# VH-VL binders against UPF0246 protein Cphy_1568: the designs that were tried, part 39

Target 1, 255 residues: UPF0246 protein Cphy_1568, of Lachnoclostridium phytofermentans (a9kqm9)
Amino acid sequence: MRIIISPAKKMVENIEALPVCGEPSFIDQTNQLLTYLKSLSYEEAKEIWNCNDQLATMNFERIASMNLKTKLTPAILSYQGIQYQYMAPEVLEKDQLEYIQEHLYILSGFYGILKPLDGVTAYRLEMQAKVNLSDKKDLYEFWGSLLYNKLREETDFILNLASKEYSKCIERYVTEDVRLVTCVFGERKGEKVIEKGTYAKMARGEMVRYMAEHKISTMSEVKKFDRLDFSYDENLSNETKLVFLKGESNVRDRK
Below, E stands for the ipSAE of ESMFold2; O stands for the ipSAE of OpenDDE; V2 stands for 0.75 times the mean of E and O plus 0.25 times the DockQ between their complexes.

## First folded at step 19 (VH-VL; framework fv_tixagevimab)

Design u6 (from r4 with heavy chain K57R; at its last look DockQ between E and O 0.79; V2 from the best seeds 0.00; counts 0 for: pae E 2.1 > 2)
Fold by ESMFold2, look of step 19:
Structure u6 (fold): chain C 255 residues (1-255), chain A 119 residues (1-119), chain B 109 residues (1-109)
Amino acid sequence: as target 1 above (255 residues)
Amino acid sequence: QMQLVQSGPEVKKPGTSVKVSCKASGFTFTRSAVQWVRQARGQRLEWIGWIVVGSGRTNYAQKFQERVTITRDMSTSTAYMELSSLRSEDTAVYYCAADFQYSNSFDYWGQGTMVTVSS
Amino acid sequence: EIVLTQSPGTLSLSPGERATLSCRASQSVSDYYLAWYQQKPGQAPRLLIYYATERAQGIPDRFSGSGSGTDFTLTISRLEPEDFAVYYCQQYGDSPPYTFGQGTKVEIK
């Protein structure tokens, strides 16, 4: 089984809680993207980043001096935010760290796909960016089936904990020999499930931690997730979607 | 420990200038942007401008454009805000805040510098 | 200039109660550039929420941000004694100036 998660927009450098143990699998493609970004004018780059002048100025300077081989941070520690706070990778025990290094992949517009301990530099490149390189009109086309093929070589079961923006890079290419199963975290409102983004990020991070703590390898074990007041709902789930509802374990309607 | 430490309080006469310093420690200053804001007693925070430390590029609120200069010294990891032609309404606490490592969040704030303009 | 209007001006509550603070922008603001701060008397602002919904490092999970476009909300699910303070929203997205709301004072009832 392999687990995919989203990156985060906020990144930090020089965190030494865990070692760098590897190079991104698609570093050559990352270098192509870096060369492309370095070729842009300020206004072209700002348009790609879709950001204000302060941030565009900072990132234009960062790209100009970026070196993919120096000042590296383990990917799992570089990304910041609620999902990563609930995952809390810095406090994983050795065997839990080994679990995530074997099973977990982080998706990235710049790196494609990352193992948790791959060495990265901080960057800004949304997966939806309109990069025009090698006759590709965006990053989805640029990455093509590369990311999925990497996963397919290793597993026939992908657990999707990523946002749609990122999981689309995989979903578009799934073949009949690989099962992709998406976890949905939400609240029941009558006959429908309402997903609140903040709680979803919390739950995705907590699910990774839960799986690492229990060394989970099967879908039936994933269904037992019950943290953050979530519980699996069989009736709303199917073979490609596992629905977890907040509040079901408390047997109350206060939501 | 990452922090911003500002210079001490200033008492100034109208028509003069003040220069407030903001020294960074515990992180890479050259990969940051610094915003300057002020707050008069009991009032909302008011944005003055930013500097991207690497290039020294600045941007100022139009209200301050003709009176403010934001600079930095990379050898001392210090940002500066200088406000000229001071008036009584410039009496406020002045803060620096930093967006470090291109994070697009202002996680760190200086302790504030009280500037009093008294006629 | 994007004007941020916070409501209510003052929120008088007891410890344990839920606080809901509103920030309305005069124009749409990308989530990526909306932050919430806590400020206690004589202290600098403290970042609580960035990107409209992301909790800053070390901020308790009782604080949450929500909303998009022109309407943003800070929620404190269960007030603690240390949460009685003034709260500000800030936008720093589109062309300058960056702007703050006027603040919501959360005070003990």
Scores: ipSAE 0.651, ipTM 0.858, lowest interface PAE 2.1, mean pLDDT 90
Fold by OpenDDE, look of step 19:
Structure u6 (fold): chain C 255 residues (1-255), chain A 119 residues (1-119), chain B 109 residues (1-109)
Amino acid sequence: as target 1 above (255 residues)
Amino acid sequence: QMQLVQSGPEVKKPGTSVKVSCKASGFTFTRSAVQWVRQARGQRLEWIGWIVVGSGRTNYAQKFQERVTITRDMSTSTAYMELSSLRSEDTAVYYCAADFQYSNSFDYWGQGTMVTVSS
Amino acid sequence: EIVLTQSPGTLSLSPGERATLSCRASQSVSDYYLAWYQQKPGQAPRLLIYYATERAQGIPDRFSGSGSGTDFTLTISRLEPEDFAVYYCQQYGDSPPYTFGQGTKVEIK
């Protein structure tokens, strides 16, 4: 089993953190992207980053001096946001860290796909960025099936905890020999499930932690996830989608 | 511990200038931006300007463009805000804030510097 | 410039109650352009929420940000005594100035 998650927009550089244990699998492609970004004018880069002047300015400076081999931070500790707060990688036990190192991948616009302890530098590049590189019009085309193939080489079961923006770079290439299962964290609204971004991010992070704590390896075990007031709903779930509903446990107890 | 430490309180006469310092520690100052904000007693926060530390690029609110200068010293990890032609209306607590790791989120704030302008 | 209007001006609530604070922008603001701050008397502002929805480090989960475009909301699910303060939103639009809202005072009822 491999787990895929989204990166966070906010990144930190902490070279004093856990030691880096590995290089991104597609570091050459990342270098290609870096070279490309370095070749851009400020305006061009800003457009690619789709950000405000402040971010553009800072990122422009960062890119100009960026070195992918020095002052690296473990990937899992570089991203900041709700998902990663709830994952709380900094307080994982050794065996839990080993678990995520084995099973968890972080999707990235810049690095493509990362293991938790891959060495990274802070960057700003979303997967949906429109780049003109090597006859490719965006990063989806740039990465192509490379990311999926990496996963495919390792597993026939992918648990998708990534957002749609990132998971689509995997989903579009899924073959019959691989089972991709997406976890949905939401609230029931009639017959529909509404996903709130904040809660979804919380749940995704918590799920990863949960899986690491319990060394989860099966779907049945994933379905037992019950943190943050989420509970598995069998009726809304299927072979490719696991639906967890918030606040449903209380409803069940009332019936 | 990441923190910003500002210079002490200032008492100034109208027409003079004040320069407030903001020293950063515990994070990479050169990879940050610093904004300056002021707040008069009982009033709202007012944005003054900001500086991108690496490049030294600055922007100021229109209200202050003619009177404010924001600078930084990377060797001492210190940002500065100088306000000239002081008026009584400039009496306020002045804050510096720094973003964390180019995040465009100002996670850290100085303790504030009270600037009093009185005749 | 982008003007942020917060509402209500004052919110009187009791501990344990839910607080909902609004920040309306005069024009659309991207999610990573909106932040919320808490300020207690005599203290510097403290970042609560950035990117409209992300909690700053160390911020309790009772604080949450939501919204997009021109309408943003800070929610405190259950007010704690220490939560009674003034709350400001700030926008980091495409270009400066990075204006603040006028603030919402959450006071004890």
Scores: ipSAE 0.698, ipTM 0.890, lowest interface PAE 0.9, mean pLDDT 93
ESMFold2 (binder alone), look of step 19: mean pLDDT 89; pTM 0.913

